# Designs tried in a protein design chat: VHH binders against Uncharacterized protein MJ1408. Part 6

Target 1, 350 residues: Uncharacterized protein MJ1408, of Methanocaldococcus jannaschii (q58803)
Amino acid sequence: MSREANPFKKMPTILMPDELMAKALRRGEKVANEMRQKELPWLLKARFVEEHKVRTIASVVADNLQKVIDKTPPVRKLPKFYQEMVEVLVGIDDFKKSMGAFKWASELVRKLGNEYARKIRKARTPQQAGKLRKEFVGRVKSILEQIHPEMAFVAVAREKLKDLPTFKDLPTVVIAGYPNVGKSTLLKKLTGADVEINSYPFTTKGINVGYIGEIQMVDTPGLLDRPLYERNDIELQAILALNYLANLILFIIDASEFCGYTIEEQINLLKEIKDLFKAPIVVAINKIDLVDEERVKEIEEKLKEVGIEEILKISADKDIGLDELKERLKKIAIKEFLKDKDAENKELEC

## First folded at step 13 (VHH)

Design n4 (from v3 with F29L)
Fold by ESMFold2 at other seeds, look of step 16:
Parts: sequence; structure tokens; C-alpha cells
Structure n4 (fold): chain B 350 residues (1-350), chain A 126 residues (1-126)
Amino acid sequence: as target 1 above (350 residues)
Amino acid sequence: QVQLVESGGGLVQAGGSLRLSCAASGFTLSRYEMAWFRRAPGKEREFVAAISWESGDTFYTDSVKGRFTISRDHAKNTVSLQMNSLRPEDTAVYYCAAEIGWTPDEYLHTSYYDYWGQGTRVTVSA
């Protein structure tokens, strides 16, 4: 199984002002030493050495800042899922503001490098040339300190975003339901043993990703397994980002209530998820081997009362109903995936 | 005085192993990329492996994957290259290099690194 590469993994290390300045000064001195070996009259040599030192320092600083911009994906061109994750983890406006600061500083350092190089060529003494180079270095240090907060912000953002989960661009089913209703057993049975664990905001368990052929199955322990009223606004926003991923919600009901939650509690969670997500919902009534058929019919009736039209009766543990469930999930998820792709194409044309 | 000093080179039979070490002195490595490059006679230096000092993330050129392992030791301030299943084409002078920060693609090039050791010779006989 392969995954789409995380676009933020390409971001370079964000150097702090003292680190970047030290690198630039090292490279400037290296060039200066090379230029000192040239056979030139003393004043011309002094001007030549200091001019090349200034140009090198300017290029090292400006290029470093520009490379951060060039290697950072433009947030607004990312798929909506990634845009929402950037907003949740970092804040899109602050991220864009910080990239603007990098651009401003890069351009200003280049401008100053050219200006000071021209002044140095007109220096009347070696001491004057050296003083101009020192002034230039001071100006660059000041510029870097001005953007220090933005550099720190981008460094933190890079650390948060580099481990962001990636998902294939495939029909996707998101699994929901209380803990212990059989979600992990079902996922394993439907997809096989090769389930990947990925990080996601506001869960320490991560999310589990598996596949049924071309269908991406996502289990969200710690996210869609408790009442949503317990979530603050930013946590809820992270959960809502799943709307950009999910083509279908598979909600698991434990008919036996051995999970520790009553059918009423499970249906209440289902109603919250139904209100939260745009994707259609399929409900699987699990553990039917542990209850009689009349109980299953009762649960099915309650589900129909809340508007659920796609209901499957299964036992993940006993391999009952899984083939039918698998085929139904594939059919609906592919249909919804293709419908979403058509809608995206129309929006881009506007 | 900032220095990188390689050790561990020598003569070894094909299929054998060597462990190269690079000791860093005179600076703090916490945000540095550390790399091994090698130069076969008459050839240009080529990238072998790199490790980010802080994170421990590693990168390898394709020809050494599965045979070479780069590692770091925070206590000794050293980077090591464990070279297993050595082949005659691994014969080269091996250089330790360092530079602050990581930049994708650019870390593969010699010009990315300002700090270099003097090199240690590895000879793999048939």
C-alpha cells in the first residue's frame, strides 16, 4: 500500500536569525579569503574583497528565505482537507503573513546588497570599504531580527505539518461508533491485517487506514466515538475536516450492548454524526450472533425512524454478512466519490 | 577550532564490514545535517548518506541502501557509517560533511556543506 506524499515534508529547516547570519558570514569570509589571493593594487583589492563579501552574504540570506517560500506549498492551492488542517494546526492567515515577511526580507536584503556593493566600489580607503560592509551586515541582522517572530512561527508550523496524515485520492469510507462496538475487528476483517496507523489532531491513538481494493477505509478512534458536545470549537473543526475525506460513513451499532452503551446512546451518537457530516451513512448492526432476531428487527426499526435507509446486519466475529457489507460499501463509496469529483471540476471552471 | 575528523578506514575483503566514525569538535551540532560523501579515484565526490542530528532522520543513496547504516551518538558528538556487505565499487575516500539545516535535494550536493573532514580511505579487495 502506498500513500500520497505529504506536501509539507519538502519544507526546509527554518533557520533563526543568528543561525542564518552565521552561515552567511562563514560563506562571505570564504569568498573573501579566495579574493585576497588575487594580484591587485591594495585599494582595488580591498574594494573587490569587501564587495564580494557583501554580495555573498546578501545571496546566502536572501536565497535561504526565498527557498522556504519556494518549497512551501501555497496553502490555497492544496486540497480542501489540507487547507482545513493548516487552519486547525497553525492558522492560514498567520501562515500567509509569515510567508510575506520572508518575501519582504529576502527582497530587501538583495536590494541592500546591491546598494552596498556599489558604495564599496567607490570607497576611498580599505577602512571605508570595511566599514560599509560592517554597516551592511548590521542592516541584515536587524532585518532578520524584525522577522524573527515569523521565522519562529514557520518553524513551529513546519514541525506540526510535516507529520500530517496523507490519504490516497480514493473512494473513502470513514468508520464511526462507540468504542468496543467491533470497529477494529470489522476493519481487520474487511481489509486484512495490513492496517496503517496515522496521526491526526486531538487523538493520541491515531487513525487506522486499510483498503478493500480501491476503497480506502478509515477508522477514527478517539474522534467519532463519543458525544460531540464534549468538543471545543477547534476540536470540532478538526473533526469536520473529515467531510473533505469521507465519501461514506459506516456507523457500527453493537446489538448486544456489551460495548457498554445502550442502543439509545448509540443512536444518539449516530444522530449527532448524521447532523455533522454531509456524506451518506450506512449502518451495520454488529454482533447479531449474540441477540435474537426480534432484537435486531427492533434496532432496525429505530434506525429507520431516524432516517437511515442503508442497514446491514453482521457479525464481524462470526463472519456473518461481511461480503454483502463489503460490496455495498464499495458501490456507495465509489458513486459518492465520482459525484464529488464532478462537483470539484465544476467549481474550478467558475 | 571547528573540526570534523574521520576514522575507521582501511583495507577489507569483499563482503566484509567497516565502521567509519566522524568526530565533531568546536561546535554544537543540534540543528546540523551530517553527511558522508565518497570519492573514487578519478571521480567526483558523490553522496552516500545523511542524518539530521536532532531528529535522526536518515537518507541513503540507492546503491548503499540496506548495506550501510548512518547513526549519531549525542554523548560522543560523533556520526558513524556502518558499512556491511562491502563491494569493490565501494572503494573510495570517505568524507564527513556538515551544514546547519536541511534543504530538500540540495543536501545531496557537496556545495551544500561548509564543513568537511580530510577523508578516510576505504579499499575493498576482490
Scores: ipSAE 0.693, ipTM 0.903, lowest interface PAE 0.8, mean pLDDT 87
Fold by ESMFold2, fold request of step 14:
Structure n4 (fold): chain B 350 residues (1-350), chain A 126 residues (1-126)
Amino acid sequence: as target 1 above (350 residues)
Amino acid sequence: QVQLVESGGGLVQAGGSLRLSCAASGFTLSRYEMAWFRRAPGKEREFVAAISWESGDTFYTDSVKGRFTISRDHAKNTVSLQMNSLRPEDTAVYYCAAEIGWTPDEYLHTSYYDYWGQGTRVTVSA
């Protein structure tokens, strides 16, 4: 499973019972018409036509259901980010149950197809062959209606999951901080103009993804830019999924407070994010060109009291400190990324 | 009666443009995948482009990416293929096809689709 590709983009359209049955009946009748062209005795032709109709209907239905299973990797084998997204958006237990229903129905339809095909080969009259085929079709319709709730559930799940962001399997830095602290300016300065927007649950702005060489930079407008106690449980779980993406958090502080938030408010948000994420945190004190060095030192000391060891002083607007910031981000993110890869490999070996 | 009818084929010079249209009648196209295939002289039908009716998602074979654009018109119940920068290699009979649903990999194959038009000929002269 690659972190670079959303595994749900490969899910086929989930057909509802009437749609799948109609397709199967079309394919069955097409085959039946081809078989009717054969020069065969009356009873043998009736058996042959009905048998092939049954086998075709069974294959179309069972294969369609099985393809959904085959094109949807088991949740437990997904990257942890996608596992968390399945839980948040649809529920892992219900998703697993529904895949089980597809498998059960697929296997049962194949079994019935074989049973009815054998019975049809023994039919004594064309009327008996036709009756057996009608019974088979009725059984398939009943099976599909029985799993209709699971089919509907998976259809909804597919729509929710297929548009999740695709992230590259690269060292990843997630940017956090209040609005207007300079996050967008900094992202553009560090990555250039190649920022892409991706959908993400619970933000209409999406997330912004950019790159510094092999480092994936993720800005999360609407997610990590206000007090987290304001979030409901579902929003918080979507934010927590970023733990499985982030190798490093870059928290931006506006030294000038022109963003509209006091240093105390900004540090309180930092503390919330520090508690929420397991990744190490680098703090960049931005807009140092607008305040004196004494004020920057006061902020730095407050950050150290909170437990922040990696602190950089920058001005994104004035291009101050950005080269050092880039180098520090690369070094830490790559180190943490490699540590996570080593831990993942050890888990797989167990 | 359910039918697909292609139009818009003809003779064009290399580098020129042509717009194909496929009119669907007797269909409710929601949930359908619509596709264009082509058959070059002496060759098998090959996938050109597809569009998922509801989502508008599009797919293209590599040789036409950037040159061809598939589009849909809900009001006219049609799909179109805008073909730009045409090459002699694009010479073929172009077929419209339809099938309910999308399945990865399988939508590229003629056997995926039950409904087919009669084809419209495109000739690109060197």
Scores: ipSAE 0.700, ipTM 0.905, lowest interface PAE 0.7, mean pLDDT 87
Fold by ESMFold2, look of step 16:
Structure n4 (fold): chain B 350 residues (1-350), chain A 126 residues (1-126)
Amino acid sequence: as target 1 above (350 residues)
Amino acid sequence: QVQLVESGGGLVQAGGSLRLSCAASGFTLSRYEMAWFRRAPGKEREFVAAISWESGDTFYTDSVKGRFTISRDHAKNTVSLQMNSLRPEDTAVYYCAAEIGWTPDEYLHTSYYDYWGQGTRVTVSA
C-alpha cells in the first residue's frame, strides 16, 4: 500500500442479508436446474440436486463474506494518516469487530454447508432431501440476519473511507492562513495549472493539490483558515491527521489586511497552527506591494517574537519573491520528508 | 420477470458512431453494476465498459477509452453505450449484463453477471 492510492477504494459493495441471500438462491437454482437434466434414479437425482444446491448457496454466501475481509486492508498496517481517519470516521475497534463477524459467519456457513450436504446424501426420500435443504437455507438466513448490524456498519464505513483523499508519496507542503490572504493565487503561481480538488472530512470545499516538480502542495480551504478552538475533538482529530501528511506548513499573512483580518488576528491563527502541527513553519508575508517596508519589517519582528525564523516577503500578484520561496519550500520539505520516512520505517519495525 | 433488452446495433462505416441502449425490466437497478460485453466472430466475450448504477462510477477496457461512453438514465431504467470513432475491430455482438454489487477485478469477467441480454449486432465496415 502507498500514499498514491486510497487503500479503501478497492473494497467491494457490502451486500445486505436479503441481497446476498437472493444472489445465493439464484445461483443455487441455476445449478439445481442443470443437475435435474441428469439421467439418474429418482432418489439419487433428488439427493444430487439438493446437495449441489446447498453447496452452491454455501459457497456464494461464504465466499462473498470472506471477499470483503480479503479486500479490506488491515488497519494496523496502514499509513498513520489512514489509521487516524478510520478512527475519526468509523472507529477502529468497531470496524475490527465487524470484520470479525464477517469471518465468523463465513466460516459457519461453510461448515453448515458441508454438514447439510452430508445429511442430504443420506436422505431416504426426495422430500427429506428438500426439507434438509430448506432447513439449511433457513439457518443461513438467520446467520446473515444476526450479523446484519455489522454488515450495515461496514457498508457505511466503506462509503466514508473510499472518499478519503489519495495523496502521492512525495514531500508535502500544506498551506494555511485566513481566507483572501492570497493562498489560491500563490498556489496557482507556484504550481501552474496543475491543481486538483480532493475531498476531505468536515469541509465541503475539499482540499486543493498542486505540484512543483516532485513537491506536493496542498491548500486547505475551510480547514486551517479560522480559529480552531471552536471545533469539537473529532473535527480537530481530522485536522490533526494532516500532521501525518505535512512535511512543512506554509502560512500566508496578508500584510495589507485587505483580507479582512488584522495582523494580530492572523498571528493568533498562526500560533494555533504552530501548536497543532509538528512540521516546521515557513511564513510568507504576502501583498508587500500594497504596504511600505516599515510595515513589513514590523510584521517580521512580530513573527520572530512568536518564534518564527523562516520568513519570506512576497507578492503573488506582482511575482515578487516567488522563486526564492519555491526554492526554500523544496529544500525544507524534502529534508523533512526524508526524516519522516526514517521515522515511518522505525514504527513499522516495532 | 427480469429482462435486459439491447437495441441500437447496426452497420456503420469506420470512424462513425452508434448509440446502444439496454432497457432493464422486472427489477430496480439501485446497487447493481451494469456492463457491456462484446463477442467478435470466433472469439470469447470481452469486457467493454461498466457503470455502477447508484454512484455513476464508470470503467472501460483500454481499447475503448476515449471513444466509448457508458451512461445511465434513472427515469427510463436504461444504460447506454455511446460508441464514437468506430473501427472494424469493434465489430461484434454487444451484450448488456447486470449483477448486484461491485467487486474489483471480478466485474471484468462474464461469470460475475447473472443477468444478460440477447445481444445487438454492430458491424463496422472498412
Scores: ipSAE 0.698, ipTM 0.906, lowest interface PAE 0.7, mean pLDDT 87

Design n4 (from v3 with F29L)
Fold by ESMFold2 at other seeds, look of step 13:
Structure n4 (fold): chain B 350 residues (1-350), chain A 126 residues (1-126)
Amino acid sequence: as target 1 above (350 residues)
Amino acid sequence: QVQLVESGGGLVQAGGSLRLSCAASGFTLSRYEMAWFRRAPGKEREFVAAISWESGDTFYTDSVKGRFTISRDHAKNTVSLQMNSLRPEDTAVYYCAAEIGWTPDEYLHTSYYDYWGQGTRVTVSA
């Protein structure tokens, strides 16, 4: 439920100071023209024209700023995946500070609108009424310019956040392993359909999503396929956000080493991923058709030494062991998904 | 100074097609939401379709999804509405509208838009 829709898709366009001011002045002039058509005494007409112009400008500006706040989810109430993405992509503190600036400006513009409207009602000449309206407009322009950096920041944040992936609220398996161990081939064989490519931070390859019935399978080329020492801190944070998605990790080992990495290197990557993720790990030893049975047993023993309980032996190319793998993945992913749901329910019910 | 001018309306039999165009002059449309509304006799204007000029994101009322396509042409500074599989209930005056920025839910309402064309009549015969 909590991770089903990208909460930032509902953010409105963030207008810059000149755009918002131009819109407000346009609507203010429309109201002024309507008031000018009334048959009113000379001074009363001037007062009403300028007062309604001020109130309209104030409302257009203040309401626009408030709507950005109202349509932007509070970061603290987001699912943890999105909280981590906000921190990685824009910075939570700066985002919150910018929303505070919008609120401050909205409230101040509304307050000034009321103040100047009252002064205009007491204007003794049409010239004084016009002067007060010009002063008000100048004050609003100044306020918008003061928050221009925050408006620009939120506009950039909106562009980064609105395109974040939406994952289904389903038991989810995340696939890991070095390049060329057979991850993409296996994903296609297990899902029986074309995978969908989705964008994800810090990889141009995106992430691949497929399904085994109601099990969401996620392949992460460029993310979970190289050692941590090759990652900067921001990339690592984006990888760690996957913790809030994964119910199970499927790690693929190439028994033949034709992928270009030794078994020791592949197990070292596995250990790093094991330390990064809370989810249990299933290891599939792939390409068993290319090595003898004793070698597979040696690999299996090494995996048990590092604490891996769930090991399957497969060949994705030869369709060996895939039905057993599929059933094991479903069982574990569903179990872990339901465990996570029970923990969420207890937290909410307190 | 700023103008929106619709064209392309006319009489067509049910099941037929029409293409409406809206030519914009006097401003740059980047960051604008462009929309089509329609008004049947005795009724209020209702939302038909919108396109965000810069992104190309489109929105449609349910009754026209799959039949109408809104599009933009940057070179001609125009927005078009391709209307296929027309029905008698599509009979209306169609209006082009524009406003800076997109606001969820509000872009569906006539009060959101300050710029309007004069309208073009579409009549669909049974």
Scores: ipSAE 0.682, ipTM 0.895, lowest interface PAE 0.7, mean pLDDT 87

## First folded at step 16 (VHH; from n4 with S52N)

Design j2
Fold by ESMFold2 at other seeds, look of step 17:
Structure j2 (fold): chain B 350 residues (1-350), chain A 126 residues (1-126)
Amino acid sequence: as target 1 above (350 residues)
Amino acid sequence: QVQLVESGGGLVQAGGSLRLSCAASGFTLSRYEMAWFRRAPGKEREFVAAINWESGDTFYTDSVKGRFTISRDHAKNTVSLQMNSLRPEDTAVYYCAAEIGWTPDEYLHTSYYDYWGQGTRVTVSA
């Protein structure tokens, strides 16, 4: 299982106007020093040196700006999960506007470089050639200062986006439920290995990712483990981005209530999640080893009354019911994953 | 006046360890990509390891992964390369390099870097 890179990890450092200009001038002077060693008549040498300095500065600046565009994934081509993350963390329209500013500036700097190089070739004195190069540099500085807000915006965006979790394009199950219902224990039992911890917005605990063969299992501590009404609009939007990742929700109920929440409180959380996510829900009634069968039947009946059709009875600690759960999760997650892929392909055709 | 100065090279037996250091003077390294390259006898410079000063992210050529560790020291404005489990093929002149910013894949090439040290020789005997 090779992990796909976060699409934003490949964004280059965003240089600010003074940083980019300094790099360009340094490389321009290096080229100028090399050109001064050539044996040429005095005026022709001055033209040659200043022309190559201008062409180098223009290329360094324009290529740097273009590389940011080339190495930044276009928002429309991202998986929808990452598109939603761009909106939540940065704003899609402002991000696209800023990329447009980079393109505009890159093209203008290249155009000016060609224009000034031609003017320098016709300079009548070394002093004229030098003044033309200085004018060109002034124009480039002005262009960079004009897009400075967009450069700063993209730099901030890069910092926010580069640490987003990397998810494989696989059938995905997202685990939900109150704290201490057994989510992390169950994840480890189902995947059979240590899970990978990844950062996610609005939680310092991150998210836990594990695998059952080619099924991606995601546990979301701090995200789907308390009433959602406590979240502000931005946090809720980040949680709802999981709709584009999740093919199936696995909701865990602690039959014993030792987690500290009553069955009614747990069902209320389930109903909130059911209303906010479009993926189907499988409920696992956990810790059945700590309650009698009549209690489990009561819980199952209440779940059916609120519209839950897929109910499994398990004990993660005692390894009860886990093989059946694993198989059921695989079947549903793969079915929903393929269904989503077919819908995406048909949308692109239209 | 910007300068990079390497130190810590020398003669060592195969299986041994050395620690190289690169001190920067004339500028602060925030926002810089720092790298080690090496030139074996009769060969061209090749990439060994890099560290982004700002993020602390590190990158290694495959032949040194698990054996070499690159690190930075903000207070001393230095980058170090801890070389363990040295092999005769690690024999080379080691060069420190620096450039502002990081660009994917380009940071692996000598042409990416404008600032270079003079090199420090590492000899690993069989």
Scores: ipSAE 0.708, ipTM 0.908, lowest interface PAE 0.7, mean pLDDT 88
Fold by ESMFold2, look of step 17:
Formats: C-alpha cells, sequence, structure tokens
Structure j2 (fold): chain B 350 residues (1-350), chain A 126 residues (1-126)
C-alpha cells in the first residue's frame, strides 16, 4: 500500500562539514558581539564571551544534526512500497548506519560544548579562554570531517528519495504491455486529462499517473514493456516493488501486431507479468478496428488457455469499448483495494 | 561582503499591484532559502513567502496565497515578490532574508535567517 505524500520531502537540507561549521561560527560570533556589550571587567568579559560562543557553536551543530534525524522518517514505519524503494535506491542498512553517525556526532558535540564551556569559566587569562574556544572548534571540525562520508551519503539519499513518486492511497491499476500497443493513448482517453510524468528508478521515461475518478492509473514505460529476463537484479527489484502498489494489472495486447511483436510474444510477456504480480490481471485486446473478429476471437481463446478470465475488446483510437473497460477496472480495483486494506488491518493487530 | 538590497516599494491603491525585488551580492545562493517578511505598524515581523533557490519550491502564508508570487532569477541573483490584489492590511515594511539550507517549519521564523535587507516600505491606501 502506498502513501499519498512522499514522506522524504520533509527532510531538511544536509549541510556539509564546512557549511555547517561556517553557520555555527557565524552564529557564535553574533552571540559574542552581543556579549561584548556587557559592562564587565576585561577577564570576566573574555570568559563570558568565549563561553557563550562555545555554547552557541555546539548548539547550532548538534541541533542541525539532530534535526536531520528527527525529520527523517524511520524506514521500518513506512509503507512497504517505500521501504522497498529505499532498499533499491540507497540500502536500508547503510541509511540507518548513517543516521547513527549523525546521532553519535550530535551527542558528542553537545558533550564537548558543555565540557569546554566549564573549562572556559576557569580560564586565568583572556588568551587562555580564546585558546580553549579554538581547541573546541578544532575538535568540532574533526568530528564533522569524520562523519563527512555519512553526511554526503545522506545528502545523495535525500535527493534520490525526495524524487520518489507521490502515490495516493487509492485503488491502483498498473498498465503493462509492449511498446506501441496503445498504452499512452488509452491512458489519456480513460483519464480525460494530461497524465503527470514522475521519476521512477531505472527508467529515464519515468511513470505516468492519471485518474479515473478515485482510481489511480499508472503506466510504467521502460519497466513493464519488455521481457523481464532482459532485466538485471536491481531493475527487477524495482519492478517487484510495484506489487505493494498495484491492486490490478491492465495488460494491453495489440491485435494487429503493428507494434512489432507477435501475439505469441505478447502472451509470453503477459505470462511473465502474471507470475510476477499477485494482483489480478485484466487484458484489453486493443486495435480491434484493424483486424477481423475471427482474429480477436483466436486471441481471446489463447488468453483463456493461460488463465485470463477478464478480457475486454477495445480500440483506443476509435473509442470502442472504453466505457465498459472503465467500469470493469473500477469494480475490480476497488474490490482488490478493500481486500488489501482488510488484510493490512489484520496484520497490524498482530 | 554579503548584502541583500530590496527595491520596488511605494504607495498603491487597494486592488493594485507592486513588484518587490531583492538583489543579493557576495553570496553563492545555490544552497540558500530566500524569504520575504513584513512588519506592519505596531506589529512584529511576520512570514510572507519563501523560495528554495535550488529547487524553486515556494511557500506562502495563508493571507497572501493566490495574490503574491515569489520567484527567483539565477542570472541576476535576485528574488522577487509580485504582489497583486493588494489590501490595506498588506501595508508594511517588507524585508528580504536569506539562510543556508532549508528546515521544515523553522524557515517561517525570523530567527532562522542571519542575512537581512534594510526593508522597503509598501503602503496600500483604502
Amino acid sequence: as target 1 above (350 residues)
Amino acid sequence: QVQLVESGGGLVQAGGSLRLSCAASGFTLSRYEMAWFRRAPGKEREFVAAINWESGDTFYTDSVKGRFTISRDHAKNTVSLQMNSLRPEDTAVYYCAAEIGWTPDEYLHTSYYDYWGQGTRVTVSA
């Protein structure tokens, strides 16, 4: 089951060590200037200024690191679709390890800030107070450089994860079939609006999302449009994540074979997708306006032999059969969505 | 030397429009959040709009949504606020602000930003 909003879009900007240190030093100097306005003896003023500078630098650094942790959703609490996408794009273990590094650094910087602030209160000269603050800053820089790889990793992960598609928690139909079978034409006709292109891992074409009322329609060019044996393991894992999204598969067959693939080739792809997905499959035999009824009947019989029960005959170009297709898709997708919701509720009770 | 300089303020009748600009110098803005705040007579500064320089994502306070548009110009290193359908309640000094990075919810507060312009006065007559 997918969520309406991408949970990673709320992640803050990940500052690199020099950026975070520069911000902290700027804030520290601002506080130092405010403290210099106090009417105090020279030594007491030096202690006061340097102590507040150290406390401010520590807070800016530690709070920044902690906010990244606090604003990053725990992967284990995400819908399964997003959990699988995190694994595919970045690796769950590496992501969790990096969050641990942020926590370690945040806690250590805060501890050092308190320790150095106490040392500065005991300084015998203004020069000693300044030296202690410089030592503190040097140690903070070292800590940030130590976690620089994890900061860079999280920054890259944030860019990948915030680009994940936003799916509504709605009954969802995923469209499959070879290129040029009429998928994009059909999607436009069924949804009545321009589809929105969204990025998806391991395809430069992205995915197209549209709606029939409250039914979410998803076309996946580059993913479900060629034999799965041509895919590497990573691409296949991204395709398998769609199992957590799809309530229904709509497979499009080009009856005319003008797409460049024989009916046998198209049925072989259908069988691969049938084996891969748990969702039921509706097959639409498209371009029936370009072939005789005997050929359509032959295709229909072949589909029944491979176990397909839901078969529609359409022409997307000629607007033939589209109203019945819409109603069938809605009925099945809603049924499967509610069935999945009931199963999820039972699992959560465990 | 880092500076923000606002321009475009003035007197306008209710229902009219103004365009404010904020020119940034001494910054590499690519990682910055840019914002407009305003201070009405006798009130504290309040958030108006923000834009993330890198992503172009925009955010607006509810009272200006649909009337104001914030935008950025990479070539001129400027941020603009197009203010349409102005109301007397929009009368304020408008300030441009900047800070490295974006943090949810914190970008709405004046304390989030270290860099500020001097302000430009907008007066909307009834």
Scores: ipSAE 0.684, ipTM 0.894, lowest interface PAE 0.8, mean pLDDT 88

